# Ledger of designs, part 2: VHH binders against Citrate synthase (ctsA)

Target 1, 373 residues: Citrate synthase (ctsA), of Heyndrickxia coagulans (Weizmannia coagulans) (p27660)
Amino acid sequence: MVNTNQFIPGLEGVIASETKISFLDTVNSEIVIKGYDLLALSKTKGYLDIVHLLLEGTIPNEAEKQHLEETLKQEYDVPDEIIQVLSLLPKTAHPMDALRTGVSVLASFDTELLNREHSTNLKRAYQLLGKIPNIVANSYHILHSEEPVQPLQDLSYSANFLYMITGKKPTELEEKIFDRSLVLYSEHELPNSTFTARVIASTLSDLYGALTGAVASLKGHLHGGANEAVMEMLQDAQTVEGFKHLLHDKLSKKEKIMGFGHRVYMKKMDPRAAMMKEALKELSAVNGDDLLLQMCEAGEQIMREEKGLFPNLDYYAAPVYWKLGIPIPLYTPIFFSSRTVGLCAHVMEQHENNRIFRPRVLYTGARNLRVED

## First folded at step 21 (VHH)

Design s1 (from r1 with G35S D61N)
Fold by ESMFold2, last read:
Order: sequence, then structure tokens, then C-alpha cells
Structure s1 (fold): chain B 373 residues (1-373), chain A 122 residues (1-122)
Amino acid sequence: as target 1 above (373 residues)
Amino acid sequence: EVQLVESGGGLVQAGGSLRLSCAASGFTFSTNAVSWYRQAPGKQRVVVASITSGGYTYYSNSVKGRFTISRDNAKNTVYLQMNSLKPEDTAVYYCATRYTTWSPGEYSFDSWGQGTQVTVSS
């Protein structure tokens, strides 16, 4: 048999892992989560249903969901040392750097760090799911010289997360919309951050280290922050006519425009974006202010007509988060928080059937240079 | 100067109907969302129904199926058709619009006028 090695920059198209967790079905235009269509799940299930599915293998019944809620509630608090460390950061620190630091420090509190058995990693996953929303929300408050916001006894997981961010209890509609956004962001096969987590896990390093690397990967301009960029464009444009001019200007200069295109939904609007567009309509009607909706609809039309491109999830999630009272710098940290369950599932899967990643290079440099005496 | 004026209130028997109007001056409704609020005696003002510039509607649970909000851009007016009225619908009804403040989750709106009184007797 002939061994053909080909340099594949960026690993484009390389199948690097086997997984039972998720699959981007580009043929049938479907995001599959543990055998289910993500869109079908998002119509009737909440984030904790996805957590149970990804970590325990099944959609929970009501008793199982209540037990999961109680388990996570016990993990919402972070050690005081985390707050102290975050308080030492310069107030100009990037929220993703604060998140990375907080996740990294959590490892120091794990008395069984070398134990990678399934049951121990599962407990860690629940600790991370409980604590990461606290770190996300309260690192922001600390960096802005505000008091931390503590979770409330009577709020659900997603309501508490939004409450910790804004300091205000969400309405039923706001909770439902935010929870749905967490479902839609929860898992997406093998993006760079998930691959990074699996690479780290493949060395048999710990779950916290894998997630720390995933945060670092997600901060990269070419990976995370598309929803931040969308909202920044809307804020800069200020008006419908401003946004139309901004988009036409970028198109004339061949600049990249975030919020459009998806490798699964290339010929139509990302159905997740359509769900967030409906959420934006609901929030705009309740709030009596539909400027962002009008701006986004104008941009959608322009990109369709000029480039044949369609909104992805980030395009409509951005103004939804704005309407929920979420500051732009937290959009990427919230994305990471949602993705935590998928990352944990991937690391656990890697640990349980492992082969270390050790790629090679195509060497194109000098050879046989001499070192002089 | 943006000005909103409510009209069409009155006294009506339970099960009856009223149509409220919200007329605008100083701006055009066709580019703005408009909301109806109500304030019952001793209670805080709460949203009842809203309509966006694109025609998407919202109704509170207490009025869903009984009230219909609509807009007539040619007359620069928004209407609230109230059917199957109940004594608990008794309130002063206000219309309002909001503008983006470019602060997350915050809005502003034009002033509240006197509103229009709706009184539903059993």
C-alpha cells in the first residue's frame, strides 16, 4: 500500500476524532446532538435538558431534571479565592482573559485532579457548569468596580445566569429567550476550541486545563466574537440608513462582514438565526422599540441581494442579547458558558478512548548549516 | 416635539366593546413601535399590547384573544380594539413609544398625557 502524506494547512477536511456527541450534517442541513436534531430539541427543551443529554446520555424526565437543577445549584458559588484573584486584575482586562484565569484557578481546588475516571470527570463537569456563569458575570462586575451579584434561591439556571449579569430578575419571556440561546450555542461538532480541548485531553491532562485552552482558543479573533462584532456594527451605525451605508461600504472594500454564512446552512438562513429573529421580534414588541429589528432586516436583505449570503446565529443573537441587557463584552464569555457542556462531553469522551495528537510538519527550511568554532 | 393623545374611553357594560385611538404629532408612527399601557386604581402602569413598525404584535396574557392592536399609518394613528371587556379591565389607558438609548436593555419614551379612562361595570 502507498503511504500518501499531503500537507493540509489548517487541517481543512481532516477527520481527527470519532465521536458520539455531535455531527454537522452538511448533506441534510442538520446539527445532530446525541442523535437528535438540535432544532427539534430547541423547540421543546431547555438548556438543562441538553446538559443531561450530553453528559448522562438521555433527555431527562421531570425528576431527573429537578435533581440536575439541585446538583447545579450546589455548585453556583465560587471559592472566595477566585473573587480575590479576579479583583487583582487590571480594570482594563479583557473578559475572556478573566474567564480563562478563573477556570484555571478552579483546578487548584480539586483534590482528585489526577483521577480521570468517568464519574469524577462528570462531577467536575457539573462544577464547571455551575461556576462558570458566576465567573463570567462577576468578573465583569469586578472589572467595573461593582459588587458581585449572588445567585437567588428561586431562579432557574438560565434565569440566575442572566440575573447575575444584569442585576435584575428576568421576565418569563427573557428567561425563555436566554435559555434558548444557550441551547442553540451548546454544541457544534469540532470547532477550534473543542479541538483544542481534545488535544489537551489527549495528553491525559485535566478537564480544567482543557477548558482553559478552549477559552484561549475562543478568544482568538478568527474564532470567537462574531456576535460582538455584529452588535458593534449596529451600535456604530446607529440608524437603518447608517447600517445600510456601513454594509455597502464594507462590500465595496471587500471587507469581511461577521454574522453571515454557516458551513451547514449555506443556501438559506441558519434556522437558529431564524429562531433568534423571532425572539428579537418578541422583545422589540414588548419593549416598544424595534430599531434594531429594522436595521437587521435591512442588512439581511442587502447581504442576500449583493452576495447571496444569509444570517447565521450570531447575527440575530447579538441584538437579542442587547435587548436582554447584556453588555457586548460578555457575548463571547456567554457563548463559552453555553459550550461548556459540549466541551466537557468531548474531553470525557477523549479520556475514555484516547490517542495522543502528534502531527508532523513539512520542513521547508535550510539544512546542513555549519556551526563555526 | 413628540406628542401622543389617547381617546375613545368611556363607560361600558361587561362583555361590551370599545375602540381606543392613539394619535401622534411631531413624528410618524410608520417608523416606530407603539405600545398601549394601562393603570388600574392603586396599581402601577403595565403594558397591555404593542405593535412594531413592521406590524408584529404583542399582547399580555390578560388581554390575549380579546384585544387587537392595529395601525393606520396614513392617519398616523394606532388603535386598540377591546372586546369582551371585564371589570378588571377598568383603568386609565395610555399609549407610548420608545427610542433606542444605545445602552443595553434601556429605552426612553415621550411623555405620558392624561390618558383615556375605561370603566367596565358588572
Scores: ipSAE 0.195, ipTM 0.661, lowest interface PAE 4.3, mean pLDDT 89
Fold by OpenDDE, fold request of step 25:
Structure s1 (fold): chain B 373 residues (1-373), chain A 122 residues (1-122)
Amino acid sequence: as target 1 above (373 residues)
Amino acid sequence: EVQLVESGGGLVQAGGSLRLSCAASGFTFSTNAVSWYRQAPGKQRVVVASITSGGYTYYSNSVKGRFTISRDNAKNTVYLQMNSLKPEDTAVYYCATRYTTWSPGEYSFDSWGQGTQVTVSS
């Protein structure tokens, strides 16, 4: 029996939702997505496969995958008003704020906003999956006084996304690596942003509102900011020795080092991180610059030796994104974009079996105060 | 100053072999990746092969199985063994190294040698 009378800070370990979507199996060290291990899927399946699995409940065959991609391609365009709104933002705005605003504005264009039927929400999910990459990419361009980039229909979903960011058509390798990163970020049980989305959804608020809240949640440096933080550390250090020094300094100050540790993978490197490390090796060879790889390897060793901690996905995703030509402020927005499918799945499930979230508090404030007559 | 000096190019018949060398100076060679590029007449410069400081190698699809990149850190030299040469391999071959820049919007710069001409006759 869950002792409901105890304050559990951060709701750590508390079961907050029943779901068929995702489970972090800490015993078996698995990330379960609709009955599959995400890591196993990531070896052979792409992001659209995950999209289909999470939204349709099955791994798609080739025809289904093609149809899905075509469906998404039709949703790439965003209303001009989105671009206009983004253009009104101060140039100092962070892309996550722009994304939050963009997602929020999309709600105003939904003529069936109050319809929460599964089929309608599913349609919305595909719309969001189509449009969010555009918002992510063009928010950055607009904030930097660049012209918005238009989507290319002849590219794959992931290739187009990367293209919209960099302005260049990616190579096959770049596409593959980027797509894999999207797979690896796609779903993770009930992190703060997903929980936030479900909380908002539990009021029977719309999917846009839920995702808007999720963006706000993910923006926090304790949630989505790890990949940016990692790259910033690397950028600050600039050399292997510099990075070693930086890490030792932080450790001496008992500062948390971003990019290390994982709830599921505590005894070894996150397999997702390992995959990104291999990607980094490949890109380093292709790029002809392996400084970041050397730095990351040095950091990995230090953290293992000093703290017994291992890299998580963000640690190696960061330099990979750097190698792909992605600016640091877009790392978190890309993470959100990838997570869109999972968020939508959770919101849809919440709407279908809804109970409003209404927790209580341990009140530690004043009592019996009165105003003098 | 970073200096890269290519050598070993020349005229060779189809099916023949050449070994290119790139002598590097002016930077810590052992900690840098080095790449071979080639530029054919009227075409863009493209990566042929690359080797990281750790020995990880990359080859373009067009040269896989025929070319081998290697490095000798003691000599600050990178080699490109080219076997089974084809007329389409005719190009100026360049040695290059990149380093990460930390300026916004600029991720890396290249240092180039003068290049060495490789001509494969049919």
Scores: ipSAE 0.604, ipTM 0.858, lowest interface PAE 0.8, mean pLDDT 94
Fold by OpenDDE, last read:
Structure s1 (fold): chain B 373 residues (1-373), chain A 122 residues (1-122)
Amino acid sequence: as target 1 above (373 residues)
Amino acid sequence: EVQLVESGGGLVQAGGSLRLSCAASGFTFSTNAVSWYRQAPGKQRVVVASITSGGYTYYSNSVKGRFTISRDNAKNTVYLQMNSLKPEDTAVYYCATRYTTWSPGEYSFDSWGQGTQVTVSS
């Protein structure tokens, strides 16, 4: 009999779902995705490979990959109504809120919204994978009173996404680095946003609803905001010495430094972070400006020495995105975009083997109150 | 004031070698990346090679395997060893430093040298 009488704050350590999708192996220090080590995949595989793996269950061959890309390209366009809705938002709105709204609105255009069959959900997943980058990029443009950027069909999935953000066709290196970042962000077991998506899905609600909830979850600074926070710190510091000072100051105040620490990689740098660090080195060399690299390295050293903490993916992804010309407010939306495939996979799995999430509470409120006559 | 002074250019036959130098002053050299550019007649200035403060290097495809960028922090100098020179390498060569503008993806040139002429004859 499962002892159900224990309150577990935050559900820490609680096994909430059975899944074949992903696993954080803390014993072996691996992020497992569909039976593969994500790090190993990231060395040779691109984002679309991950998409196929998560949604179709296998690493695609070249033909399958091409077909997938073509399928996604057909889904790049968003209804004009999306643009209109986004245009109604205050200019002060955060792009994550715009994304939340955009994803929500998409549901209204699905004529089979109540159909949760695997094939239908799969189609939806591809639609979302096609449209979310557009919403992410153009939400920013719209909020800044710029004209929306149209997708380019001649670019790769990742290149087009980056293009839509920056308005410039990326170099091969930029494309590669950006695509890799998408791979690295693609799936991560059952973080808050994924759990939220499953919870919503467990009511047999639609995939759009689940993702909308996931966006809301990821917006929280305790979840998706670390990459933005890192770049903001760097921007505030502006110099290596400034960054050192900033970190020491925060540490003295016992403030949490974003971009450090990982549940799986506790004794070493997140390998994903290491990959982004290398990307930063490359971009720094190409551009002839290594200030951010120097700053980040200094910070890495300080945190290691002072706290025994190591960089996570967000720490080095942030300056990489900066080098790629990506504005800070889009870091989290891009993170979500990358996670879209994982979220869809989880929702689909939930729908296929559904049990409604319905936990109980430890009630600590008032009792036996009566209404006065 | 940031100053960059290029030297080492000249006339060389195809297949020959030259070593360019860029002497830097007016800033902390050891903490800055430096890049070599070249501009051929009637063409745009293009990056040839870069080296970060940490020694990471970048080369354009046209010069990979033939050119080597290096730095001597003690001398505040960046070098470009050019081997197996081709007529297509004929250009004015410049060295430059960049600084971050704190706008995403935007960089500005801190300083340019006067350039040094490299002419490769057939």
Scores: ipSAE 0.602, ipTM 0.854, lowest interface PAE 0.8, mean pLDDT 94

Design s1 (from r1 with G35S D61N)
Fold by ESMFold2, fold request of step 25:
Structure s1 (fold): chain B 373 residues (1-373), chain A 122 residues (1-122)
Amino acid sequence: as target 1 above (373 residues)
Amino acid sequence: EVQLVESGGGLVQAGGSLRLSCAASGFTFSTNAVSWYRQAPGKQRVVVASITSGGYTYYSNSVKGRFTISRDNAKNTVYLQMNSLKPEDTAVYYCATRYTTWSPGEYSFDSWGQGTQVTVSS
């Protein structure tokens, strides 16, 4: 059957995939993950619960969670060749470029790369989930001429990730806050990076290639890095009055201000942002320094009053990551690490019920030009 | 010049109560988190309680449920209400503020008082 073709710039409003993984429910103001409200999950579940839900289809019981934890611990280490390749990068390389390179190299170690069966892709997903945190943390150390930090046997998945970044064992509070941030970032329907991963997967290319493309997409200025941009504004402003001035100046110039707005939570603060605001309050009280909290609250007020806009997750996640000791260049790589489970789920779903993406163009160029001799 | 003045210390029997005050001059508490520390004889100074500018509180495990930190912005003063005192609470108590160093996870102090002695008798 012949359908009417329409030019839809940016694919705005186009429904490009069927999925059982997630969607943005604007009617009920929910982010739905495998049938659950993400907010409900984030209140009582950890990142490994989300991993099991997205990859195995259910929230794990205690035995299943222990098995998953054991499986991931066996995958934390990376081949020495990854460290060697990353060591060859110029020290000015961006951490996202290091991550892209590291994920790409992992494909070369897979002896079954042409096998896209569910069980083989599932094993790859667990390998990626184990190894990507190591690549993220230790590429940063390598690029800064610091010794790599190895995971410890007695730390959980999220505690090890933060430990590899900072070189310090997190407190129980720090671990819980970081783990919750990974839950909140884990899956978000079909952003550009997830769509890119599905486009690559639709050619029957491999999971590593799909994730490599997703890293590249996420580095794009219009996609990733909103949490980095928020923290950069706070750092540039230095003070509450400095931040107020910075925001008013950007508003007067009609510049985009990162950290505000969300299509699902249009009428109020993104509840995920509210969770991170509470985390920022806790961390600020523990360390006795609430300047970032005060700055963020001032910015929240200005944007509400001037634009009717409210904080999204990135606005409050950024100062939380700062308080956790995370350097700004790792904010986007950590986002990707969290999103890895969702990306793997999407690639696996695409492979298991596939149709290649081959859209058309509206040609607007010259016609009937003649070739000169 | 920033000055912090602690007061309200003294000798009290176990189970008793004291209310410590931290008054500031040269800056305002309404814009800063304020922390109480204590230093027992021969030990390092440790944080006991903290309060953010917005009123969110933190307590160390050793004092939760017994101590209450509060602020009175009109008087530029922060208080530590100490109930159910134990001999191990004996220490010099200090108040302080911490300022952002703009390094991830780090901070520094720019003001520190003489402290006020609390002695809890058995």
Scores: ipSAE 0.253, ipTM 0.687, lowest interface PAE 3.8, mean pLDDT 89
Fold by ESMFold2, last read:
Structure s1 (fold): chain B 373 residues (1-373), chain A 122 residues (1-122)
Amino acid sequence: as target 1 above (373 residues)
Amino acid sequence: EVQLVESGGGLVQAGGSLRLSCAASGFTFSTNAVSWYRQAPGKQRVVVASITSGGYTYYSNSVKGRFTISRDNAKNTVYLQMNSLKPEDTAVYYCATRYTTWSPGEYSFDSWGQGTQVTVSS
C-alpha cells in the first residue's frame, strides 16, 4: 500500500514550505533575503537594518531605525527569575542548554501566550531579540562564577552584546566587525533549526517553544558548532606548520574538516568568508599579531590544492571572534542569537498561513506477531 | 634574547620629515607583525602604525596620510617615514612585536625597544 518511490530520506530536496523570507539561489550563487542579495545588504547595512527588513518588511529609514533601537533597549533586561533559574544549572552545563532553558522560561512570563496575532508575535520577537544576547552572555558568566555584565545606554545593540560577553567596551572597529558577523549569520533559508521551528509553529504552538526547539536542533553536532571546531583546530595547532600538519593528517584519515564548503558557493570562496578575512586582516594589524591570519591562509591553500574546497563563513568568522575576545563556547550561542530574527520571521510566517506538518513512515518492521499469555 | 633598537629620532621643525628605523636581533622580522607606538609626556603609549608579515598596514587617524610604515626583511628592519610633522607628534617612539597568547582577545606578549625621541618645534 505504501509507495516506496515517495520515500525521501532526510527530506533532501523536498520543497516543504512557501516563504517570502529567504532562499539559497544556487543558479545565481546568491543568498536572497526578502528579495535582496545578502552580500549587497552586508556592504552598507547593519544588523538592525536586517531586523527591520525581516520583521517589518522594509529596510528602515533613519526614524524607523531610531525607533527600533529604542524598542530593543527596553527589552535588554531579563526577569530576575531567569537569572535565578540559570544560577541553578550545574556549572558543567552546556552553553546551548543554558540558552535553551532561558528561552523556554521566557514563555512563562508571557500573559498572552496563546495569542498568535501578528502584532503580538512581533512584540515577542523584539523581546527575544533584546533578551537573548543577555541570556547568552550572562549565562556564560553565571556558569563560570563571574558577575553578570549589564548593557550600557550609550552602546549600540551589537556593541552592547559584545560588551556583555567581554566586559570591555568595544572599539568602533570591533563593533563594526561584530555587527557585520551578525548580519552575515542572520538568515539562511531552511536549515534544520529553522525547519524545526516551523514544524513546532505548524501545531500553533508558541514562538518561545519554536525557538527552544531550534536551539536544541542547532546544538546537534551535524548542524551547529563548525565555527567552534575551526577555532579549536587553530588552537590545537599553535603554529603555521602545526596547522599544515593537522590538515594533512585529517586529509589522510579522510576526516571531515570544518570551515570548508557551502551549498551555494561550491567552486569559490564564500563571499561572506572573504568579508571576515578582511576583518581578520584589520584586527591583526591593529593588535600587531597576525599568526591566526597566516595559519588560515595556509589552510585555505592546502584545502584548495588537495580537495578543491574553499572557506565558508565559519572558517574566517572563528578567528575573528577569537580576536574580538569571545570564548569558543559562545560561538554557537552567538550564531543562534544572530539567527533569532530569521527564526522569528519564519515562525510568524508559519502562524499566519499555516498547515501542520504530518509526514508518514515506511514501515519495515515485523508484522502479525502474536501476543501470548 | 629578543632585542629591538629604534633609531632616527631627533629635533625637527614643523612640516619637516624624519625616518625612524627598528632593527631586530635575536629573531627575524619576516614572520612577525611590527608596530610603532608613541608616548607623549604624561600620556599613555598609543599605536601609530602597524605592518603585518604579509604587508597589510594600519595607521592611526592622527598620522594617516603623513606617515608610512614599511619593512625590509633582508635587513631585518622596519621603517617609519614621518612627513609633514606637527608639534603634536612630539613623543618617544617605540617599535614592538606581539606574539599570540592562546587566550581570547588578549594581546600577544610584547617585545619593546628602548625608544627614540622625536621633538617637533616651529
Scores: ipSAE 0.336, ipTM 0.721, lowest interface PAE 3.2, mean pLDDT 89
Fold by OpenDDE, last read:
Structure s1 (fold): chain B 373 residues (1-373), chain A 122 residues (1-122)
Amino acid sequence: as target 1 above (373 residues)
Amino acid sequence: EVQLVESGGGLVQAGGSLRLSCAASGFTFSTNAVSWYRQAPGKQRVVVASITSGGYTYYSNSVKGRFTISRDNAKNTVYLQMNSLKPEDTAVYYCATRYTTWSPGEYSFDSWGQGTQVTVSS
């Protein structure tokens, strides 16, 4: 039991929330989502299955899944004011900041903002799941002086999301791979962004506020920026030998290499990363260009040999997203979009069984200072 | 200069077999993926099969189970074994290699051979 009288930096090892949503089982090397192994789910289930599982508590049957998808499709459109606000942003703004702003603005359109009943929050969750992909995709287009892309109702949820980003309808393989990535990013116990959301929610603040805070958290390079960083390294290196050199240089400088290491999977590759690696192989074969795959494999080898570290999900998700035609600045926003369902689940759970987070401090500052007469 | 030279095409009866070859030069063959494309009259050029440097393969649905792509790095050659040929397989077959680009919105460019004609009679 954690001694409440002791300062625990970063809350390392502290149990901060009781939840039925997710658990990182470090003993059994398992990521648990509502009682299921996420890895097992990812092999046979899609993102909407995860959405239903996390929000409704059960894996949906086909009828339920269809109903869910139809529900979400009705929520794709965003108020024009969102587009207007995004259009006012400097073109140098990062899409994560645009996303933060967009999510924040949505709150002002909720006529029942003060209602935190389960059914109302659930409705909000579906609204957010419908609208956030739009905000993510069109934030990029707007910031690059492109026309916003309208959602397509005839596509699946994931296909439409990818379409809105790239402007082209994805192939079945592309859709499948992208959807899988959404599954893999969907939930992860209590990372900083989820904790932030719960902290905000614990004041009985609204779901939009909680997610807005979560966006801000995830933006941090120590949290959600790893996939972007990986792709930037690859882009900077441009060749296998270049990448080897880049990694050795960073290692010599004791710089952290993004895309490696995992809290649960310490002795082997993150299984989620392995899945994305397979996706990269498929896309490389389809595309007829395997440079990124070669680079990543070389990097994987170096990090294993030099540091005993293995790739995490971000390491192989990055080049996969590149192969899908996704611009680098949208990697983190897509990550957030995927995590939306988990965040909503946590906020809803917090609202249903709420205790305000109110920790104390180890004060190390000045005392007994007085204003001189 | 990147050069790809296709050979092995010809006229064959339905149900027959052909083996195409693509001789590559002007780039590091062993570290590049190579693909076979085909273009039928009046149709767009489409990918038939690909093989990565690591030996991973892709096949279009129309040729799965019938065509096999392979490579010989020592000879800088890629092969396409085509079995159970159908009239629908009639096309000019091209060998290609693709390169990664690092410009936004442009992810790759292609180098092509002259192509070899494959005609499958009914």
Scores: ipSAE 0.525, ipTM 0.828, lowest interface PAE 0.9, mean pLDDT 94

